# Ledger of designs, part 15: VHH binders against WD repeat-containing protein 38 (WDR38)

Target 1, 314 residues: WD repeat-containing protein 38 (WDR38), of Homo sapiens (Human) (q5jtn6)
Amino acid sequence: MNSGVPATLAVRRVKFFGQHGGEVNSSAFSPDGQMLLTGSEDGCVYGWETRSGQLLWRLGGHTGPVKFCRFSPDGHLFASASCDCTVRLWDVARAKCLRVLKGHQRSVETVSFSPDSRQLASGGWDKRVMLWDVQSGQMLRLLVGHRDSIQSSDFSPTVNCLATGSWDSTVHIWDLRMVTPAVSHQALEGHSANISCLCYSASGLLASGSWDKTIHIWKPTTSSLLIQLKGHVTWVKSIAFSPDELWLASAGYSRMVKVWDCNTGKCLETLKGVLDVAHTCAFTPDGKILVSGAADQTRRQISRTSKSPRDPQT
Below, E stands for the ipSAE of ESMFold2; O stands for the ipSAE of OpenDDE; V2 stands for 0.75 times the mean of E and O plus 0.25 times the DockQ between their complexes.

## First folded at step 4 (VHH)

Design k8 (framework vhh_brivekimig_d4)
Fold by ESMFold2-Fast, scan of step 4:
Structure k8 (fold): chain B 314 residues (1-314), chain A 119 residues (1-119)
Amino acid sequence: as target 1 above (314 residues)
Amino acid sequence: EVQLVESGGGVVQPGGSLRLSCAASGFTFSDYAMSWVRQAPGKGPEWVSSISGSGGSTLYADSVKGRFTISRDNSKNTLYLQMNSLRPEDTALYYCAKEWGSRGYFDYSSQGTLVTVSS
């Protein structure tokens, strides 16, 4: 297989002017890439058109800062997590709050949707992971095991499992396939600091990004660490697998975006951001474009050439 | 509305100790990770240490591990940094921050507290 043509990866930077009442704590692209959500310290969620950088709507309702936001995989809904101890479920088309999910006792720091968009997981400073039914708003399960705040979460696309990352420096894989009073889970140990972001690959590999400045790629079925990605000079904030799993994109607190070879663990590219709010990274569904977002009305597109993952020619 | 007030800096001899305090107001203190950041004369900001909202987890820069201890008292809305075995290279303005900020850089408007380590 050592003779493929070089792949090309276009990098598109999309920036949105602040218009926020405070700091941006979270940003998320819609599944089709046409919208960006930003969650703000002012308690509002903002919707932006990715193409134009125009503000589509500003949604109040939370009585405290919005810490995280994410679209449902089907694109019909989004969820916001807040310091007001609630999760809100919103209708994208109507820009309207459908439900307020109450149960957490402390700030909610992460939300994620199941692949079928029917369930939502939330976690935060009360160390509790709550699984919710999206249609009814009912809490389905309470998952207990982390020793500190839950800061990140992602559902497996291949099996009915949830991954959560925590300030306790562990990733927990929760098995949701069994209807039991106690949910079985396994801990992935290896990080030395807060697990700020998680992302499953299409085949079920898991990447974890940490305040220890590293990214770990795990095989959850065996609880084994496959590759450790080293090179960020500050905390890792956001990660995303390419759809073909050849590359991983990461954004750090230094406003740099890095692109990694998932097979060799080598950093292929480092993109420097301008002075701006938090970056987020996402690949387009076809994997040809990496989109990075920040709160600025500036847009840039950069074409890059990457070879298939293997040792570089000397 | 958010206010952070640092105190406890001063002049100490190498090998000395200082305890910094940061009084926080205008937000629910226990719902945020807190950090200490320093800026040496003529240099950019350097992250020093962070603590989870519960106080159960801490993180340190390699340059201060084993010498500095971050702690918090959520009942008093106060963050602390115990600095032991101080070195001349620890000389800096020290700032506290709510998290490090989502922007990937430390943005501070307070005056900080000055720590000078000299003979």
Scores: ipSAE 0.402, ipTM 0.734, lowest interface PAE 3.3, mean pLDDT 82

Design k9 (framework vhh_brivekimig_d4)
Fold by ESMFold2-Fast, scan of step 4:
Structure k9 (fold): chain B 314 residues (1-314), chain A 119 residues (1-119)
Amino acid sequence: as target 1 above (314 residues)
Amino acid sequence: EVQLVESGGGVVQPGGSLRLSCAASGFTFSDYAMSWVRQAPGKGPEWVSSISGSGGSTLYADSVKGRFTISRDNSKNTLYLQMNSLRPEDTALYYCAKDLYGSPYFDYSSQGTLVTVSS
């Protein structure tokens, strides 16, 4: 693709080689970019040093696969979501579980922290969004409206709102300002498949990435689609706005990371050569560096001549 | 251990129909999206269709949309693909896959089920 990345933006790709006790389902960078979390099919969360690729710790506790993990914005905590129907809150510095959040009746697929790190949202296959108080572990509110599994979530940085994305191909914007029993929400329609990732910009624009291979940038206040980004050859897995909102980075299931111009909707650059899938991409807080990371995968293409019950671990 | 066993393939004339099945075990079936992937001789895998864990949402490749129907029975831990109006280009080894995180690559070299469409 065109090199089109500005001279002030450096791009860094990080590869991690480690022994997970199963497939890697999720990965997330710490806010300072120095650590990567990976959530594994074996029920563990792994912490890696971004610079060296060295394993820092391995944390057990979940009794089923870990489906998603994310750091708190302040960097002190992280959350993990599991097929065991729980969310766990962990202390980063001590590498230990602080709380087990129980309430979901099926696999939990997404977690996100409020900007002040005091609240957490979770969602999954029971079609329910639950809001939790991080300090007490108490469920604050139950949000109902999606017609299928909730797969993605993100809190607005500018207003007290939560966005959720679903297998029902819609994004719901939940207004959390009201204390009345009914929670006001609006549905953003336009995608034709699972909404796998969501990201708010600093000014409150929302990007949604989908298994329909597109990314939509919305203005939630008017429910308006501003730009549709087309170019991924397969499902979109991860998206991130640059801090100044000029660019959006996206990672797809085809092992490509794309950088987009948010004003024109043009793809400025396509980065290739990551391990399997690029699970995550993120801009540094100063916006000068785009970081992409992928954990070691044990999967490989099935050979039409192979009779092995499984591929060898690479 | 996770096991996926495909069946239902065979030889059929163009315009014919086949129903594929995938028997799953070793995990909570309803907690995972499931997919069908096919591989034509000498080619890489091509994703065909996916279904949400509840069965309420489906997605199809453009090449099969309107002809194939994916479904699941969570009480039997079984995934299905109903293939109608089959064409010679549908000839391939068909595989089921759990929760495609990552790529068209798979952990296990399953036998798959062979579908041959010939006149």
Scores: ipSAE 0.458, ipTM 0.767, lowest interface PAE 3.1, mean pLDDT 82

Design v1 (from e3 with S30D; framework vhh_brivekimig_d4; at its last look DockQ between E and O 0.01; V2 from the best seeds 0.00; counts 0 for: pae O 11.7 > 2, placed apart)
Fold by ESMFold2-Fast, scan of step 4:
Structure v1 (fold): chain B 314 residues (1-314), chain A 121 residues (1-121)
Amino acid sequence: as target 1 above (314 residues)
Amino acid sequence: EVQLVESGGGVVQPGGSLRLSCAASGFTFDDYAMSWVRQAPGKGPEWVSSISGSGGSTLYADSVKGRFTISRDNSKNTLYLQMNSLRPEDTALYYCAKDTYSRYGPEFDYSSQGTLVTVSS
């Protein structure tokens, strides 16, 4: 059915964030929506089954906080980015580290996989974007041009380009087809704050979510702002296009997820009942179900405990 | 091990100025964006300002734009908030925090003690 209205969309909410050794910094769904990753201040990545809420595994290795995590599009791997200045590549089925990617000089804040799952991009506080070969672990290319930390990234599904979002309030579109040294192809200006999340649509439209509380939908081929989505009362943390590109879902520090009409810019639905800060949202491949994950932002108790009491179950 | 210690609060008349400090330890300070968050008695927490790890980019709540200036000294692991043209509605306990925003949840658990700012005539 090609109606694209929120009334045809089912919503599944998930909260599975007990037993972290610190705050949850990032969460990501597997491509099929059946697993959730969480990256923790304690340096561990946690894997959860979305249906049961059960912890599948807890993976150590990073020597500093995990800032971001993401599955490969083929679902076989995931990557984690850390304050220890490394990116780790992990095998999903075996739950083990395959590669440690070293090169960044400061905390790594974002990772993203190419559509074929063969390349990885990483970026962070050293203002450098690094491209890596997933199989070999070799750094393929260094991209420089941002004036502050890189906080978000996503690969184009239609052309060999990478988008990065930064604290410098710009989106850079990097043309990866050229074999020359690192170069920024174009900058998209319009946001007034940190660009915390990026998402390409299937046709190559780009959405950017910001600490300025807005979401911009761009046409990268013309560097044109198509539409600005206004209505969030807090910072935007996560965005996702529906597969048919009729809707965009967004989540942030509020107790709500918003669903937007990508053609009109109207907020069609505000999904209430999220018990904590929503860090991620994703559509199922058929576009009929929106899955929303909320991270428990439990703070340390200075005088008593390292985190608020939760059920200590694995 | 991570510690944040706020200081510099006090009582000031409307139109006055105060400079808040936050001493950070136990983490690589320049690898984190830092924020100031305030909470007035009986009210929820409100985000005030944020600064990137490099100090090159800043963001302010509309209520404090043009009056407050956030800055940091990474060599001293210290975050600052210069508050000018203070108003009675700025009266609150002020907290510094890593990569955080005010939450509209029932409770927000601060990791630090905060510093009290009272603006009264």
Scores: ipSAE 0.555, ipTM 0.792, lowest interface PAE 2.1, mean pLDDT 82
Fold by OpenDDE, look of step 7:
Structure v1 (fold): chain B 314 residues (1-314), chain A 121 residues (1-121)
Amino acid sequence: as target 1 above (314 residues)
Amino acid sequence: EVQLVESGGGVVQPGGSLRLSCAASGFTFDDYAMSWVRQAPGKGPEWVSSISGSGGSTLYADSVKGRFTISRDNSKNTLYLQMNSLRPEDTALYYCAKDTYSRYGPEFDYSSQGTLVTVSS
């Protein structure tokens, strides 16, 4: 298995996205990487064409800052979470709000879709995780157990589980197979600060990023810590697995994006200077890294990093 | 409009104590984590401490851990920083910050004057 020298990531394209009426709190790429969402303090969600940088639409409706946004896996929908205590479901094609999900008592900080796009999970400062039916907009379950705000969430791709990260420095794995009301959870402990981001791999590994400047890779089924990734100098803000699960990308507040070897735990590459703050990182299906972040209050840069094919030394 | 007003700064001898306050208005206070940031003369801003919206979780920079305590009273929309065992290197302008994540690090209201803490003999 040719331990191929991690191809040096090269920044290929930087795009600036402006026109926000406030600070951008969250960004998310569509599954195909063609669209970018940005949630803003101005209460709006913006849709962008990733390649051109063109603004596609500005969507109002929230009465408070948008804290988080995410596409559905099928790319037909996206959700936004807001300080107005609501989650909104949107149709991507129509750029229309389909549902307003009401139930949270405080700011909603995170949303995630189930792999089949039929369910949505949300969490926030009320220390509650809510599971929603996407079609009906009804709350299906209330998950209680965290001791502080839920800041991150992601569904397992392989099992009917939800992972949530909290200010209480723990990750909870919720088994959704359990019949309501008894939902059991496992707590993953090890971080010493807020769990700012979560991401499942395709095979079901879970990565957590924290304000303790570390990333943990877990095996949720055994509740075991596999690897701790150390090297960030600032808080971790976003993480993503590569499609082949060989790499993990992480973004922090220090203008750094790191690429890690998931097996060895070694940092393969550190990208510096592309963004002032990297808000989100993602992999495209073809293995490219997309990064979105803030460069200036008025300018957000999306950098696409592609593996430069080693020019065969002729 | 978000307003943050710091107070409690002053001159103190090494080993002394100060308590800083930040009065917050213009937003739902308990829906936001709050932070203290400081800027020493000739240096860039440094994150000091953060507290969750509920106050149940706190974080500290290594430089202040064990000496400083961040707290909040949500009923009063007030953030606090108890500073004990102060050192000369703690001399700085201290700012409170809402939603501590700025594009360049911890965000603080640049329009705020901060409160000056001077630790000297």
Scores: ipSAE 0.566, ipTM 0.815, lowest interface PAE 1.1, mean pLDDT 87
Fold by ESMFold2, look of step 8:
Structure v1 (fold): chain B 314 residues (1-314), chain A 121 residues (1-121)
Amino acid sequence: as target 1 above (314 residues)
Amino acid sequence: EVQLVESGGGVVQPGGSLRLSCAASGFTFDDYAMSWVRQAPGKGPEWVSSISGSGGSTLYADSVKGRFTISRDNSKNTLYLQMNSLRPEDTALYYCAKDTYSRYGPEFDYSSQGTLVTVSS
């Protein structure tokens, strides 16, 4: 008996048509895969039923574009990050804003929940990472060290560590176990462009996706690069490990999602979606791939509709 | 309302230089990465360069790396592209874009008229 590529990979997709008032910047699946969130340039967060594509609700409150959204791991809350310099915490069941987290001085570009759903990390253009207590809404820690905007984050599932990715092309690993007033961090260097997405595996490996069109898989405990995944023709937007850690799914700024062998670094498959642009990919607990993306209407809403009849000749 | 107005194009000989400008309004300029995109006659849109909101980090397509320099002045809400050592294949309409990397395929909707650069003998 030999190890090999699984014979079956399944993809589950969700549609969201015609109801955003602006470009979709981010999407996130609920932990059970039953709901999709989308964050829009119109300042609203939208909730969708995954199987049917039915819009469940539209939530306003942000006074600027929503740049990122994410469910808590327990599924009871979600968070949204905005150009209005705030993070909002929302109750999923009631579809109501519970808290507005103020402290960032510039646009907030990423948000992530701790595995126990009790803490939230946020980062953005002010180059600061903030940790918040979800229950009280108080800022617990301020983490400084990145040289440009924080664009991605994820909490380790196995230890009390946070990874953040930045336009400075580095990933920082923040060891939150330390008691000192300054939280120590390690810098992972190797990418040549913005770190647009991060994902920990169940065992604590870290994947980073970048605008350099590559994905790196790291072992954070040794700060070592294990594998570089090359093959995307566009910037990387979203990544996810399979539960068994054999596979990684990645979405570019395109209609395509790639599936990779984490051990060999080979691209096993390129999946074409029905969507215009994939914003996120995820694995269900049973190993199916979920993909979501923007609808055509969001691109039309951004158009100024001014076109010259003259040819672009010299 | 988001507005992007490109300028600075023209006709130059191979090896020449041009500096393109993009005036931005209707959004908080320094909270967005900005890009230059070009479309040559008969071709689809091609990403050229991007710059972080702070201006501290830049990216270039391989075809222009070492010849083009992207920059921004956040106090004036203006994006720039310094184009040196121009080649005939750089002939195109040039557009600036907010956060955009050719995400909508060959039918990319431009929000502006662009600025024409022609490099010819």
Scores: ipSAE 0.373, ipTM 0.711, lowest interface PAE 3.7, mean pLDDT 80
ESMFold2, look of step 7: ipSAE 0.360; ipTM 0.699
ESMFold2 (binder alone), look of step 7: mean pLDDT 79; pTM 0.798
ESMFold2 (binder alone), look of step 8: mean pLDDT 79; pTM 0.800
OpenDDE, look of step 8: ipSAE 0.000; ipTM 0.282

Design x1 (framework vhh_7xy4_2)
Fold by ESMFold2-Fast, scan of step 4:
Structure x1 (fold): chain B 314 residues (1-314), chain A 120 residues (1-120)
Amino acid sequence: as target 1 above (314 residues)
Amino acid sequence: QLQLVESGGGLVQPGGSLRLSCAASGFTFSDYAMAWVRQPHGKGLEYIATISGSGGSTYYSDSVKGRFTISRDNAKNTLYLQMNSLKPEDTAMYYCAREYYGSGSYRDYKGQGTQVTVSS
């Protein structure tokens, strides 16, 4: 086991036990890794300090379950998507809602920030992708084309494009560079089930994770499938590229985290034995540490950080 | 508050048909993907089918593809499984489950189940 590089990659498992008013639907690390967000069935967003496991704040406002949450790349804001058909924009330092974005007609399932943190994309069960200006809260564009609920999204870091993944088993790449009212898009076909997660690499490669148990790495500029990663025994929940793009981490519903070689498609490492499903995985900015985290979904738990089960004394 | 109640199981002969129902309450039904799973006596859980919240997309395990049809009525908050060409191997306790993006579990909520027995 662990027959490949990076030989120096350390894995840190972080588990938080929390007083959530229902199940945890989403979790996200801050860009610096010091905070964890959790979105709950009770309609609240919870903020946790990664190192201590301390609850920093509990933010109400949504009138339905929170389905997704994500930090802005600059770390100053976060967004939450809800069954109440709204997206909320929040200030991290002040723990305050700045804007309520209204326009969706059904549950919002995904939000993502542009690389400059100035725009936000949202999508959900109404099959619509909406682009928003973060500063003004104005809806900039409406993107239509998916045949079912939009479940995942990510902005390209290299070109002005958005990727969306759907229950219709396709990834759409939306070209945001054109001034025309109709946004041009291309469909990436190959998955056979819901596309639950998407992640762009720093150079503009796209990874899609699916309920078909596979991960596809695409070159969006040519609409070509570069490599298919097979090995998960259940649906893929979360994916993340390493900063140097040599590795991809993935988490599945089977309580496993896998690390893949992006060039060969070989699974380098499989991390098993977590008590709960990994909600998120992320690489540190230097790429040397993979952090995987799961929040406890129990209402009666006291929030605290736990150490890896394999190294309780060190 | 959240409840899933399965019904429609029973004893049928090989080649027969059954329609299972699952009545959902305590959540906005149309916002969640729903699934059917089964557990044969003395064996593990087996995935059968999933339907998107809109009903526009359906997925099936290879073992039931072409024989079973999953559907939903969002106005009635009810999930269905139409089972045709039943085989002895289909004998199991059948459960409906709420599955949704953002959960950490592929079986967040599961009802009490309904027994299907296929024998002559």
Scores: ipSAE 0.191, ipTM 0.609, lowest interface PAE 5.5, mean pLDDT 81

Design x2 (framework vhh_7xy4_2)
Fold by ESMFold2-Fast, scan of step 4:
Structure x2 (fold): chain B 314 residues (1-314), chain A 120 residues (1-120)
Amino acid sequence: as target 1 above (314 residues)
Amino acid sequence: QLQLVESGGGLVQPGGSLRLSCAASGFTFSDYAMAWVRQPHGKGLEYIATISGSGGSTYYSDSVKGRFTISRDNAKNTLYLQMNSLKPEDTAMYYCAKETYSRYGPFDYKGQGTQVTVSS
């Protein structure tokens, strides 16, 4: 249980320039928070400046909808996953495609970068997890074990492991420490629906968000469920740990951003007035600001944790 | 270009059965999760059944669990809902919905719907 005063939340709206195609399927903040990516049904990835809301670039190339996008931890690259069965690696500074990763047989639903930005994991409707070398574009490993589409993924920051979440309602922890033809993995069971999002904490705790309306915090080393967070009225889309691991933020189809106490499981704050579904949420590296992004065809919304006499309160 | 065409509704007595169909076109059907949603007259939408793109995973609302079965034929681009042990509370317009990430929730692009009426 925390004995301090809960963080206060403020909502700030940043209008992003223009409309350039269909529905927004995914959004992701750069590691420094200065850029927002949006992946669109029109097959394009859009880059936006979070401070001004200005469109920096629009990148075509995918021949089908973009389902997911994510920055590399070093901020130099981003990856996009598409219904065209490819993953594309892009240079942020040059706004150009560096590689097209081919191997998936069906729509790719998730991508994630290793902490050193040297490897990428991808997964999707073919039930396969593929590990790629970022520099060469070569597929390093194929991970097979899920019974349905892979929908979410995240690399451990402390151990050479990958977590994947699936429509089969399980999280798999893949052990990448040994170079073997067969990859050892463990399944975390407890969710009753699609696992739409995953996030590792700095110490190696894992949070999973689900269409069962719950968030589970796991200790992967023991395969144990530590705490279940209940309160979302619909599906969870995005989750993020604070760097100090005291808080978890969640966002999604409920149109609410929630901040949770990771020790007690209590919802400390609910950010009201989110006008559209929130696609992503993240803490700044210093942990002082919670940033949440919501996007539609006419506007985008950025939310922050700050106290001001003039800012909205919960 | 996207089309979802629902059919198979009708009038049925309590305890009866109906099979709904949805013909999909204009997108790669197997690459998207699909749902059946219903709307009783004057009430909000209820998501009653969802199915993964492969058809390997299905999820149901508690109100229909054990009575309804969602399925899909990816070769025919068709979604199905088998409805058994129908109750008066199941009376609603039934819509086929395609996966999206819009403000309307994870499913949209509903067609005209098909009316199911359960009465004695």
Scores: ipSAE 0.235, ipTM 0.651, lowest interface PAE 5.0, mean pLDDT 81

Design x3 (framework vhh_7xy4_2)
Fold by ESMFold2-Fast, scan of step 4:
Structure x3 (fold): chain B 314 residues (1-314), chain A 120 residues (1-120)
Amino acid sequence: as target 1 above (314 residues)
Amino acid sequence: QLQLVESGGGLVQPGGSLRLSCAASGFTFSDYAMAWVRQPHGKGLEYIATISGSGGSTYYSDSVKGRFTISRDNAKNTLYLQMNSLKPEDTAMYYCAKEGYSRGPYFDYKGQGTQVTVSS
């Protein structure tokens, strides 16, 4: 009935150059794919040129480990979350700190930008989700409902909603469309451990990765579980949808990266031979290359070489 | 500097109990998840129990569920593992581990471990 051209993966190994002061806790690609951020135990954020692996800058300021970092969708800013209880907003072009966001009482574990780059969400060990105005640095909302630390977050690209994942094993979908003192939210239950990573697809599907070794793909509009992805032997650390939503990549504590079919839930490929923990996975903006990072500064690069034909009979 | 010091191991008979302790220093203890991991002689690391920074959430491997209890005292910077109904298969070096993203597929840990031997 319905079958496209199968995608073919080519694996390329890329060495990641540069010294950092401690363990890498987080990494994130710029929207154009030309830069990689790494957040380190030494309290610094490092900026790297993706194609060459060269260090562009090293930014201090945090007084504790950096736990998470992410670029704004417009590429002009990035945010870092730290054990020092702050979020920092940085200007990419100037490599300068623009704002220090203070309000959290404990370590901040996650940050995410709204699709328009105007708002930021943060969450962490104080069990609070805080929504911030990026331009002013003002806290807009406090979202309360999780029973333990917030560990992951992502804004919906299609509706004004935020998803958060927690040590309480639930995903909360927060409805940001209404200006009320209490924000309405829906809890998605099904995981049996910490929800370490979240990713929305371009159409608004949500994937959650867990220390229960599974990945769940949800339809948030109906709060329904569509598919469970089983096969990781240890905790899931990072997940990413391909831009065309045909694939999901996942990385965990098992030194393996898996590529999944989002329609069938079948594992298409398991990429072994990662030197250490694959702590991040991301597709390039064109969807042709999957990159995964390892703690020992070695990263593996996977390219998709096949495209769908324009006409199924030709 | 970060230190994790495990204690409480020893030789016990099958069906016995032990309580392991881990004294932590050099970091804000309550801001990190903690775990107990074990390594039997000649085998790989096994993750047996994990606890959130607040202590409000705990998770166990199927091999120890119902027999072991992980807990923490954030005022004393101490992690505990209560081990009941011990079996010969529980014989291993036990390590306290701090949440981290260091080398390997596991928590960052700095402890030397404490040996648990279960034999008759």
Scores: ipSAE 0.446, ipTM 0.745, lowest interface PAE 2.9, mean pLDDT 82

